# Designs tried in a protein design chat: VHH binders against q8cch2. Part 31

Target 1, 325 residues: q8cch2
Amino acid sequence: RFCGSLVSRTFSFHVSWRMEDPLFRLDLGWPKNSEYFTGATFCVAVDSLNGLVYVAQRGDNIPKVLVFSEDGYFLRAWNYTVDTPHGMFVSGTPFEQSVWITDVGSGPYGHTVKKYNSLGDLVQVLGTPGKKGTGLNPLQFDNPAELYVDDTGEMYIVDGDGGLNNRLVKLSQDFMILWLRGENGTGPAKFNIPHSVTLDAVGRVWVADRGNKRLQVFDKDTGEWLGAWDNCFTEEGPSAVRFTPDGKYLIVAQLNLSRLSVLLAPPSGSIGDCSVVSTIQLADQVLPHLLEVDRKTGAVYVAEIGAKQIQKYIPWHSRTPAFGA
Below, E stands for the ipSAE of ESMFold2; O stands for the ipSAE of OpenDDE; V2 stands for 0.75 times the mean of E and O plus 0.25 times the DockQ between their complexes.

## First folded at step 15 (VHH; framework vhh_7ubx_2)

Design x3 (at its last look DockQ between E and O 0.56; V2 from the best seeds 0.00; counts 0 for: pae E 2.7 > 2)
Fold by ESMFold2, look of step 15:
Structure x3 (fold): chain B 325 residues (1-325), chain A 122 residues (1-122)
Amino acid sequence: as target 1 above (325 residues)
Amino acid sequence: QVQLVESGGGLVQPGGSLRLSCAASGFTFSSYAMTWVRQAPGKGPEWIATISRLGDTMRDDSTKGRFTISRDNAKNTLYLQMTSLKPEDTALYYCARDRIYKGNTYPLSDVRGPGTQVTVSS
């Protein structure tokens, strides 16, 4: 008679109290408009305040930048001034957002870090379009991989992915160099394919030093080397790194393993060694390249070069969606 | 103006131990990562170990079980504890301050000491 109701309550109780809860689950309903993924998806960025998801993809005669709503509906696209996108970041205030895109390779806009307004218009270009370089005045790039922009407008750029520079550059809001670290190498503050950069809440800059199979950590104000984590990456280096909004975890992609790793965030002092608390093993050849974590919700968006899509993971303990619309 | 001065080298038998010191002056020692490097005659410099201002360390694999980097910020001094010394450890050992480019046109100068000789006789 009431078996269905009792079974449902018993099952929920059994799952919740007798088993370890996963940290994240796949949002099968995102996006609503997957038909717009027509090329290899290299990067993703989130405007948490306005609920927008920006995607950059590569391919012939396709829109290079796609914009979706948080609930997965396609809104708009452009390809003007975007040749070979690699990384993206969204910055700004509640009243004005900026979308930054790194561009690599031999196209007329390659070797640049470019800023777009919320309408998709090009506003700023860093680097010399189409020309790789090592110079600092003007600042040049060689396959800039990714950037992070903090709430004060200061920028952290990792440069480059397979280029000659192998450096981490911090810029002021006026694009003046505040400090710079790196050259090719394996020692402290040297890099091999610096591929992703992020900040934690306590003022540390984290770099995915992909070719050296490690994360390196620097003081955001001084550029001082604070340590490195390599013990979690013996098989392959990280291609992407981001912190969860609560500062408890790092999310790391390992491209050729088709794996996401969740690491425990270190304390504010000495960083010690890394600890893996969870992994998400993806199918072979999915190739998670770069990822973004929504500052508001903790959702993780993963750009999958091989699968040609973006997948969204939601924190397991997140609030259930409200009904409506 | 910035100075680093190493001491504690000398002649030691194989299997012996030494502790090298590096005295720092002219800058805020506790704010910088510090490094030990060695150089044998006719060879290029070889990185040994680095320690962050808060004590996180990275060491070269070849000496990892035998050499330990440490620092005493109250004494403005960097240390290298060497044990189980071998003839191939014979070299000039020097300390260096971590290099950071600050600004858009004017990089920081290299800062290293003159070194202290360690000789392990066969």
Scores: ipSAE 0.506, ipTM 0.805, lowest interface PAE 2.7, mean pLDDT 87
Fold by OpenDDE, look of step 15:
Structure x3 (fold): chain B 325 residues (1-325), chain A 122 residues (1-122)
Amino acid sequence: as target 1 above (325 residues)
Amino acid sequence: QVQLVESGGGLVQPGGSLRLSCAASGFTFSSYAMTWVRQAPGKGPEWIATISRLGDTMRDDSTKGRFTISRDNAKNTLYLQMTSLKPEDTALYYCARDRIYKGNTYPLSDVRGPGTQVTVSS
């Protein structure tokens, strides 16, 4: 009578919750002096080539644009020709820096996309200053939210932060209309508060459709609708979207949740469903509005409206340039 | 000439199924998102679903559980599989090419077929 004691090997599936090492950590050393933030900080742009960080803030009788070094030193500021800044983007060549600002103000420079040089001189104005768009003219904006300029100089503008236009416009380097997408609505290629725009490495335009609680994706050449992500945004829509330099992740802000989400980038084919890899929960009412990623270092700068500051996050494994140039 | 031709409509009983087809010609079908819309008598056009050139889909919630949009780029054909049909689904069903606006082509215009009639009745 072989009483074979069935040793019930309790396979303790130690689901080692590998606490996936946070992808980012806060850089408490940036900026060196936070006292330069005297208003609500709405947007940030990075000149990765020259190691500069541009900040736009709102308020009365304060500098509207601040320039910091990558190391966090204040360099310069200006307050002219900017009413109410919303979005910012820097396109740089070794020879020339261009700072683009979207203006949602009702003043003499409002409802425009403006280009500045590195000194803060106004170089170009798109739109009609002080005049909101009516949806009939692609180059007349109504609360332009953000823009992106690619390496060829082509421009992508999301127009409609609560305005009438609710659209994505692509312009050539010489400001000719290449294509236009969008109207107010919930269907494909329609928008409700298109709030942020970026490109991925495979030629897709990503738009934060904030009011519809989704990201929409378009072909950069044709403007064709490619897909959308909504399953990650059931609580609140995205206010900001950027890719990591390696193209592996999207970094998304959710304003009222005071949350940053890191999403897995889709492959070059179908867009599919979104997947959250990591989240950074900020304090209540910090209100991350827009963000930018340094293409060289992978650092993430976040404009926090509620906290009235810019925060810098650096990749956790940043000792080695994780994002090989 | 750009052309879309819908087919597969007809009379069906409640709870039945139909598969609609849309044959595309005169353009590079694989480069465009495609859409199904319907129009019932006395109602405006209703969006059903869109499929991107890459096969990603967006669908209206009212039909999302019953209707499925798909495409075959090799055949230049768009499909709508309809299941659990209801009398309320009675409409003329249209296939439409996604709109691309360039320059003075604003506002956006669609290319669509003549439609195929779907009637759901006992």
Scores: ipSAE 0.236, ipTM 0.654, lowest interface PAE 2.0, mean pLDDT 89
ESMFold2 (binder alone), look of step 15: mean pLDDT 78; pTM 0.782

Design x4 (at its last look DockQ between E and O 0.01; V2 from the best seeds 0.00; counts 0 for: pae O 15.3 > 2, placed apart)
Fold by ESMFold2, look of step 15:
Structure x4 (fold): chain B 325 residues (1-325), chain A 122 residues (1-122)
Amino acid sequence: as target 1 above (325 residues)
Amino acid sequence: QVQLVESGGGLVQPGGSLRLSCAASGFTFSSYAMTWVRQAPGKGPEWIATISRLGDKMRDDSTKGRFTISRDNAKNTLYLQMTSLKPEDTALYYCARDRIYTGNTYPLSDVRGPGTQVTVSS
């Protein structure tokens, strides 16, 4: 039903009484198999090319990684070599899709960034399993929070969630450090709990600097600081950030507010100030942690650690998820 | 050689205004983020503001409504416009170029100028 029919609106100065269509709607039919969410769901990643949704959850003696179709059907799971998952990212080509998972804590596989094929076979490990560190040769991690892998295979890792490193690391596709920013602090290019990282289409790296209640922006090639947004986060910092595939919006989660915010994407030059376009207030204690946006369909998948589920939002007017094959 | 030179400081009454300038040479100024820092007598350095190459700004909250960082890339000059000056603003003011680690022992050099003195005297 359309909110523009409400008669309580005043028209004394304002010429319109109709509400605009929402930008996103909840897909009530996703997933079909929610019984597989048996633990706290921390992160989600999407294989847009094959229509797969990867979910990582925490708990003892449960499947740690779940795979669903984009229509919501459970397909498969694995748990070996995954202890305490925090973030996920899917990368690759139509022939070689992989899922990366960050693992935290002092369990036997913690403090790592690991790559799996789509069947759950471990292919690559970055960091020293079970051992935190600050070193750069070899590269070590302390609770790595999330990563982003560019189409060129270059990687951006935020390291980390509550650890001592507080840094953004760019790696080549063969895992050599290309540049690094950060230490604990509040000034430009300093972090407090760098928690999420994404890339826009114009060569900027965006970091959810959660403890400092801001997004920080860097040049992907040089690591140069390009600006920060703090005016949208005075109540709580962002836990997650992603761009919509059309480049018009950013989707941000604020964990302890149980809130999603849709922000207007900045132009290719100066980023200016943050502007909130829409807010989705979730029920108390839902606790949206990390999220992913399907690059083909624009669907938003939100990992809700408090509610122990993944919710899917789809763009208004979207009827069926599509593939960009 | 890379050089930064500040100017525009001086003695000012409380409530007054100053514009500090930082002239840059020896590097491509328009490619770098630039920063103002101050050091009051008997205190450590305090970050004031940073401006990206395209003009995006971040400022310390204590001076945010009174101090404005800006740049003119055509003149290779960084500015700090200061208004409503208070005795607590008395300090030596420096400009600096942002530093980036590239996995080398000797990353791009940290560069700052000698500073310009601002004294707000009752």
Scores: ipSAE 0.355, ipTM 0.736, lowest interface PAE 3.9, mean pLDDT 87
Fold by OpenDDE, look of step 15:
Structure x4 (fold): chain B 325 residues (1-325), chain A 122 residues (1-122)
Amino acid sequence: as target 1 above (325 residues)
Amino acid sequence: QVQLVESGGGLVQPGGSLRLSCAASGFTFSSYAMTWVRQAPGKGPEWIATISRLGDKMRDDSTKGRFTISRDNAKNTLYLQMTSLKPEDTALYYCARDRIYTGNTYPLSDVRGPGTQVTVSS
């Protein structure tokens, strides 16, 4: 009868707030019940329209996907058809939600990008389930890391979290290849562990090139390389990147540093140099892996592998938007 | 088969009133939250209101105070009472079934009807 005392390690996150007015504060009220995190939380996606937060976690015999409300209430979970989740993205309309999950598992559903409905039903599979890509087929993935779906339904997939492909793929809504960029390497438009992808409001694709310790930027229409930021990532490469809803800042995670950085977004036209405006230092071994920003509220959700939780950060000046705007 | 059928739309003058109805079939109506949405030409769908076991929620804009959502579970019917109608209320109005029964979230709808046209014009 091993009464394993669940030592509720209240990890007192000493957020060393540098004196600058913090752009974000931790929402300690989210989730309402953290007991639902039973595995390592690898990714998070937000349905801003419906006020839902999707979480993917790894572990044996546990739910692989958890769904919470923006208020922190657990809603549902599912297990089926997810081997080893890595990235997650939610797109949708008031009538239809699409939950996309990248799977880096070696199981029967691995090396795929899968679409689920809001109930957890598998709707679409991209890639070849259980088959690793060889670099020849753009639609055969080798550890797809993350995807982004824009408002037109076009998809951007970064493929190569330690895999062979090390590439950025753009797909049409009907999954036609529009363009492909990247190969293994350190030069412009080459990747070493492309790990996260997002878009800005002026039509640039941003890729966290984790192994090369940089963000790379591409034109969303042509796939042309536009520039890179490396000066902010001398210690460790970015694992995650998202824009704030207003487009003013990038939120970046650095996994092993257990750090979140807020970067100034470049103006339209030039990429320029990276500038850090704020840093959130997390506790050691918290390991922020991927993050998502609520487009409505500006809230930032961070999947922390080490802490095995999702944390919610809210903008400091955010007046609780009145329900219904 | 799950089915939703909207009715009650039509042409109305500014300041007029309409009551939309949505007849539900093929599912346990009382077990689901129900939502009204509308879509104007050239615009995306716009959420109006949701009614659940926890109560009703409405958008906080110009429709507030003018529109009222209600339901009759015995009749498997959802209603939208609209008053003081304005030209900007012109849209195709849909009822939708929500899969998530939460009073605090925006509607997560899975099924909608074909819609009923509301036109507000002088």
Scores: ipSAE 0.000, ipTM 0.262, lowest interface PAE 15.3, mean pLDDT 87
ESMFold2 (binder alone), look of step 15: mean pLDDT 78; pTM 0.782

Design x5 (at its last look DockQ between E and O 0.69; V2 from the best seeds 0.00; counts 0 for: pae O 2.9 > 2)
Fold by ESMFold2, look of step 15:
Structure x5 (fold): chain B 325 residues (1-325), chain A 122 residues (1-122)
Amino acid sequence: as target 1 above (325 residues)
Amino acid sequence: QVQLVESGGGLVQPGGSLRLSCAASGFTFSRYAMTWVRQAPGKGPEWIATISRMGDTMRDDSTKGRFTISRDNAKNTLYLQMTSLKPEDTALYYCARDRIYTGNTYPLSDVRGPGTQVTVSS
């Protein structure tokens, strides 16, 4: 009599002992206004200080940039001076924000890295609109893929996706080159489709070197090569990389696998090899391209070019108060 | 005076081993990534391995598992341990300091040694 019950309970108990809670859950209620996703959604950026989510999409005769609240309500859009958006980043203070958008291709504003205010007014253009280039004085781009802006105003640009430059460029807040790494290649500090860039809390710059199926790591102050991770990307290279705000994890996207991977953050010093802690397997053909992590809440926003949407994942056991505090 | 000087090359039979050394002077060796490069006659330079200041390494796939880069920062010395040598490993081997472009100055000149010859032949 006990044999059948013991086997059933033993099996269930054994499985429960090995199963851990997921690190993130899908927020099915975000956004409230998905009807505004009318094209392929290539990138997303978060203004954690003001609770805003910026989305860039591609398509003919559609709004190119959409702005949502953190709760998912559509607020505004703009189209002017945005042709073929690829990446974006939001920086600034509570009363002054900058929305940076990379633009690619041969349209009138392609091959640029552009700064907007929160209302969509163009404030700054880096590169020569509509014209690719390899020059450093003035600095030109060839399909710039993404950027990261540090709290100091220093900028890190990966340039570019499908172009000839294949470089990581650090700029001062006044847009002077502080250092530069890269050319096309497989060796250290060389790239094939440098596609995403982020910083950790200990002064390292991380680049998704997508075509080489690796992350490469550099000292943010000197540009010195600090190592690379390739052992987690044998099937496909990362298209996007960001750190969680607690500094414990990296979130990476693998586009054609329709997968998000959560990697353990390395210690300061030697970075060793990467370790996958968790994965989020998306439906086939979702195609996660770039992503952003909200520094306030830890929420992960994923731009899905195949599914033509942005999905929001929130930390399991999120501390977001139910009472609005 | 920035200086890199390689040693330890020579003639070796296929399947043999060599250890190359690179002595550095005139700069703070411990702050830089260091690289081994080889060049065979009639070919362009070929990257072999790089080691970061903290000991993280990357190696070219063709020599992965046979060549090991290491460093001793206290002695300002870079090493390349070579095993299972093949005739196609015949080349001039030299060490180099990683160079980084800065927009406020001309790029630093490539810092490399004169090299040490490795010849693998039966």
Scores: ipSAE 0.648, ipTM 0.862, lowest interface PAE 1.7, mean pLDDT 88
Fold by OpenDDE, look of step 15:
Structure x5 (fold): chain B 325 residues (1-325), chain A 122 residues (1-122)
Amino acid sequence: as target 1 above (325 residues)
Amino acid sequence: QVQLVESGGGLVQPGGSLRLSCAASGFTFSRYAMTWVRQAPGKGPEWIATISRMGDTMRDDSTKGRFTISRDNAKNTLYLQMTSLKPEDTALYYCARDRIYTGNTYPLSDVRGPGTQVTVSS
């Protein structure tokens, strides 16, 4: 009678929660002097080619735009022709830089998307200065939230940060309307506070539909609706969205949660459901509003309204080769 | 000519199932998101579901557990599988092409079919 003692090997599945190394770390050395932030910092844009960081802030009798180097040195500022900045984007060539600012102010330059040169000279105005849109004219904005300019010069504008329009507009380089999507609502391709816009590498437009607590995705060429992510935003909608340079992740801000989320980018086909791979919990009331990613370094700059600062995050594995421009 | 034609409607008992089809012609079906809507007598149009060209779906919460939208791009056909039908589901069901606004003009209406009648009654 061989009493074979069944040694119940308790396979302790040590789920080694490999604490996945944080994807990002805070760069405490940027900027070199934070005293230049004299107002609420609402948006940030990066000229990855020239190593410049543009910041827009709100306040009375303060510079509205600040320019820093990627190393954190203050370079210049300007105040003219900007009422209430909301979004910012920098596009350019090695020879020419264009700084775009969305203005949600009620002043003489409000409800516009404006282009500046690197010196801060106003060179282009889209919309009607001081006049809010009524939804009838695609080029008349009502609290334009943010814009994105692709490498071909085509523009994507999300219009309706609490305004009437609640839409995504695509413009050609010469400002012809290519397509328009959206109206106020909860259905597909409808928006409630479209707040941020970006493109992925496969030609999809991603819009932070903040009030509807989702990201919506569109084809950049046709404007057709491709899908949406809502399952990651049950607590609060996204206020900002950008891709990492490698296209592997989305970085999303949730304003009132004071949280940054890193989401796995979907494959080139179906959008599917979103998956959170990492979160950066900020202090209470820091209020990350908009963010930008340096396409060369992968650094993430976050405009924090509550903390009245821009924070720089750098990839943890800094040895990532410069994503080829 | 752009055309959508719904089919598969009819009379069904409560708790029953129906599968609606929408045949698309006159355009590149695979390039458009498609939508099902319904309209009951005396009510406005009600959105049911939308499916992207790649098969991603968005659905109204009221029918999300019972209705499933799908598509076959090779057949230029949109489908709506309905289960656990209720008298409240009685309506004319339409398929519609997703609206894309280009230029300075807003299309006033979506391209939709004439509809197929669904009646849920004991």
Scores: ipSAE 0.062, ipTM 0.527, lowest interface PAE 2.9, mean pLDDT 88
ESMFold2 (binder alone), look of step 15: mean pLDDT 79; pTM 0.786

Design x6 (at its last look DockQ between E and O 0.01; V2 from the best seeds 0.00; counts 0 for: pae O 14.8 > 2, placed apart)
Fold by ESMFold2, look of step 15:
Structure x6 (fold): chain B 325 residues (1-325), chain A 122 residues (1-122)
Amino acid sequence: as target 1 above (325 residues)
Amino acid sequence: QVQLVESGGGLVQPGGSLRLSCAASGFTFSRYAMTWVRQAPGKGPEWIATISRLGDTMRDDSTKGRFTISRDNAKNTLYLQMTSLKPEDTALYYCARDRIYTGNTYPLSDYRGPGTQVTVSS
């Protein structure tokens, strides 16, 4: 597209001219049913096992949660018990699949972290619906931004998006607090708008500390502070962070810059400083908010508040080339 | 039984240098991030720098380039190298290890030492 010099994509060709493969390309064929994006799309989650993509959007009197196949076909939607969705995560075991949604704001279901089955039935609520709070027994939230559920069922919640708590909470699979870090501030293990959370394969928890323009890193078992990256975010903090399935890269969104950045993953020891290996500059006002990486395929789904859509990026090894080759 | 003991403070002229040490005992030092904090008389505590168990550091911008945090895990010792000292750096300097909330309802506070006084004056 010729919308100007603000958009940059990595391109590749399957030829033997000593050309390096690009990391990602846009999947122009996803979704098949974009007409269902009727509001601002805030978050996306992927059920890799069942090939499902969940999208949450905001708007008056519209379906709040949309479900697509990985091929882009609309399947179903639900609205009940979702007011102002912010983040999503899909978790599953061989015996159950679930969709977690964070809800913010002053609506009757706000300030919660909620679990649904794949059909949209509400099965668990964390927090007090409609009421922000700082308490730990019972656990309360103030604009919870996102969560990550690891393969053991343990959960990591960043709480929150502009609220008073500014914390990272680890829960057992039975929702007991295992450890907690944070308060408002700029020092280590303090936050300003902790906005996204993910895990790497070597037991580190990564938090997009958006207002402090950094990623902070913690030991998943103890909550011990392991370091921070700020040198890649001098212009704007990360709104979203995820690892690629091969563990080689982090994908980061910077909302107001309308930018996606691919960072080199650090070694298992000291994390050092961050290194940007690729950047995708989106058109102005696209506003990439949160994103998800399909752990099976490596596809990257980006929720774009300004553009009111989800875009899908495919790693180079996909057989569906971006330009129709 | 966690013990942290600071040393190396004293009187120094503006522009001078000091190296502070913090001797740790009663815990496995190499498993924890360690922090330097200072507190001037009549003022609240001020974070200076933190170093992770494997050497990743974060420093307050106001002392960046003048103060360097480091550690020696074999000696269970944390260091703060201070250079280009200013009168504004006059404070009690102490090392700390964060106490992480683990669901215990008992009030939590950081483990800290008694501190070592640094006085920058001509």
Scores: ipSAE 0.725, ipTM 0.892, lowest interface PAE 1.2, mean pLDDT 88
Fold by OpenDDE, look of step 15:
Structure x6 (fold): chain B 325 residues (1-325), chain A 122 residues (1-122)
Amino acid sequence: as target 1 above (325 residues)
Amino acid sequence: QVQLVESGGGLVQPGGSLRLSCAASGFTFSRYAMTWVRQAPGKGPEWIATISRLGDTMRDDSTKGRFTISRDNAKNTLYLQMTSLKPEDTALYYCARDRIYTGNTYPLSDYRGPGTQVTVSS
């Protein structure tokens, strides 16, 4: 009678939750002096070529635009021709830098997309200052939220942060309308508070459709709807979206959750479903509104409305290949 | 000329299935997202589903579990597989090309077919 004791090898699947090393860490050394943030910081843009960080803030009798170095030194500011800044983008060549600001104010400079030079001089105005759009004119904005300018100088504008237009507009470098998409709604290519816009490396336009709690994707050449991500945004819609320089991840802000999410970028084919690979939970009421990624360093700058500051996050593994300009 | 022609509609009992087809011609089918809509008597048009040129789909929640949109770019054909049909699904079903606004002009209307009638009745 061989009582073979079945040694139940409890395979303790030690799921070693390899604590995946955080993708980003906070740079506490940026800026060098936070006292320059005197208002609510709504947006940030990065001149990766020149190592500059542009910040826009709201408030009375304060500088509306602040310029810092990538090392965190304050350089300059200006306080004119901006009513209520919402979005910001910097484009340029080694010889010419352009600072673009969307203005959602109702003052004399409101409902516009404005271009500034590096000194803060107003050089271009898109839209009609002080006049909100009615949806009839593609170049008349109603609370333009953000813009993106690609390397060819073509512009993508999301128009309708609580306004009537709820659309994505593509302009040529000379401001001709190439295509537009969107109206108020929940269906494909419709928007409810299109709030942020970016491009990926394969020519897709990504729009944070904040009110519909999704990202929508379009072909940059045709404006055709390609797909959408909603499964990662069940709690709150995205307020900001940017790609990492390597195109591997999307960084998304969720304003009221005070959360940053890192999502896996889809392949060049189908958009599919989104996948969260990491989250950065911020303190309560920090309210990350918009963000920008330095294309050279991979650093992420986040405009925090509640905390009234810009935070800099740097990749944990500093070996981000310098994606050559 | 852009043409869309729906087919596959008919009379079906509750719980039955139908597969609708839409034959597209007069444009590069593979470059456009396509949509199914339906209109019941006395009701406005109802969006069912959209499929991108890449094959990604967005669907209305009311039919999401029962209806599936698909496409065959090689055949220039859009499909709607309908299952578990209900009397409430009785409608004229239309295939439509996705709207793209270019320049200063707004397309006044989507290109759509004449529709195919689906009737769900005992």
Scores: ipSAE 0.310, ipTM 0.699, lowest interface PAE 1.6, mean pLDDT 89
ESMFold2 (binder alone), look of step 15: mean pLDDT 79; pTM 0.792
ESMFold2, look of step 17: ipSAE 0.653; ipTM 0.863
ESMFold2 (binder alone), look of step 17: mean pLDDT 79; pTM 0.785
OpenDDE, look of step 17: ipSAE 0.000; ipTM 0.235

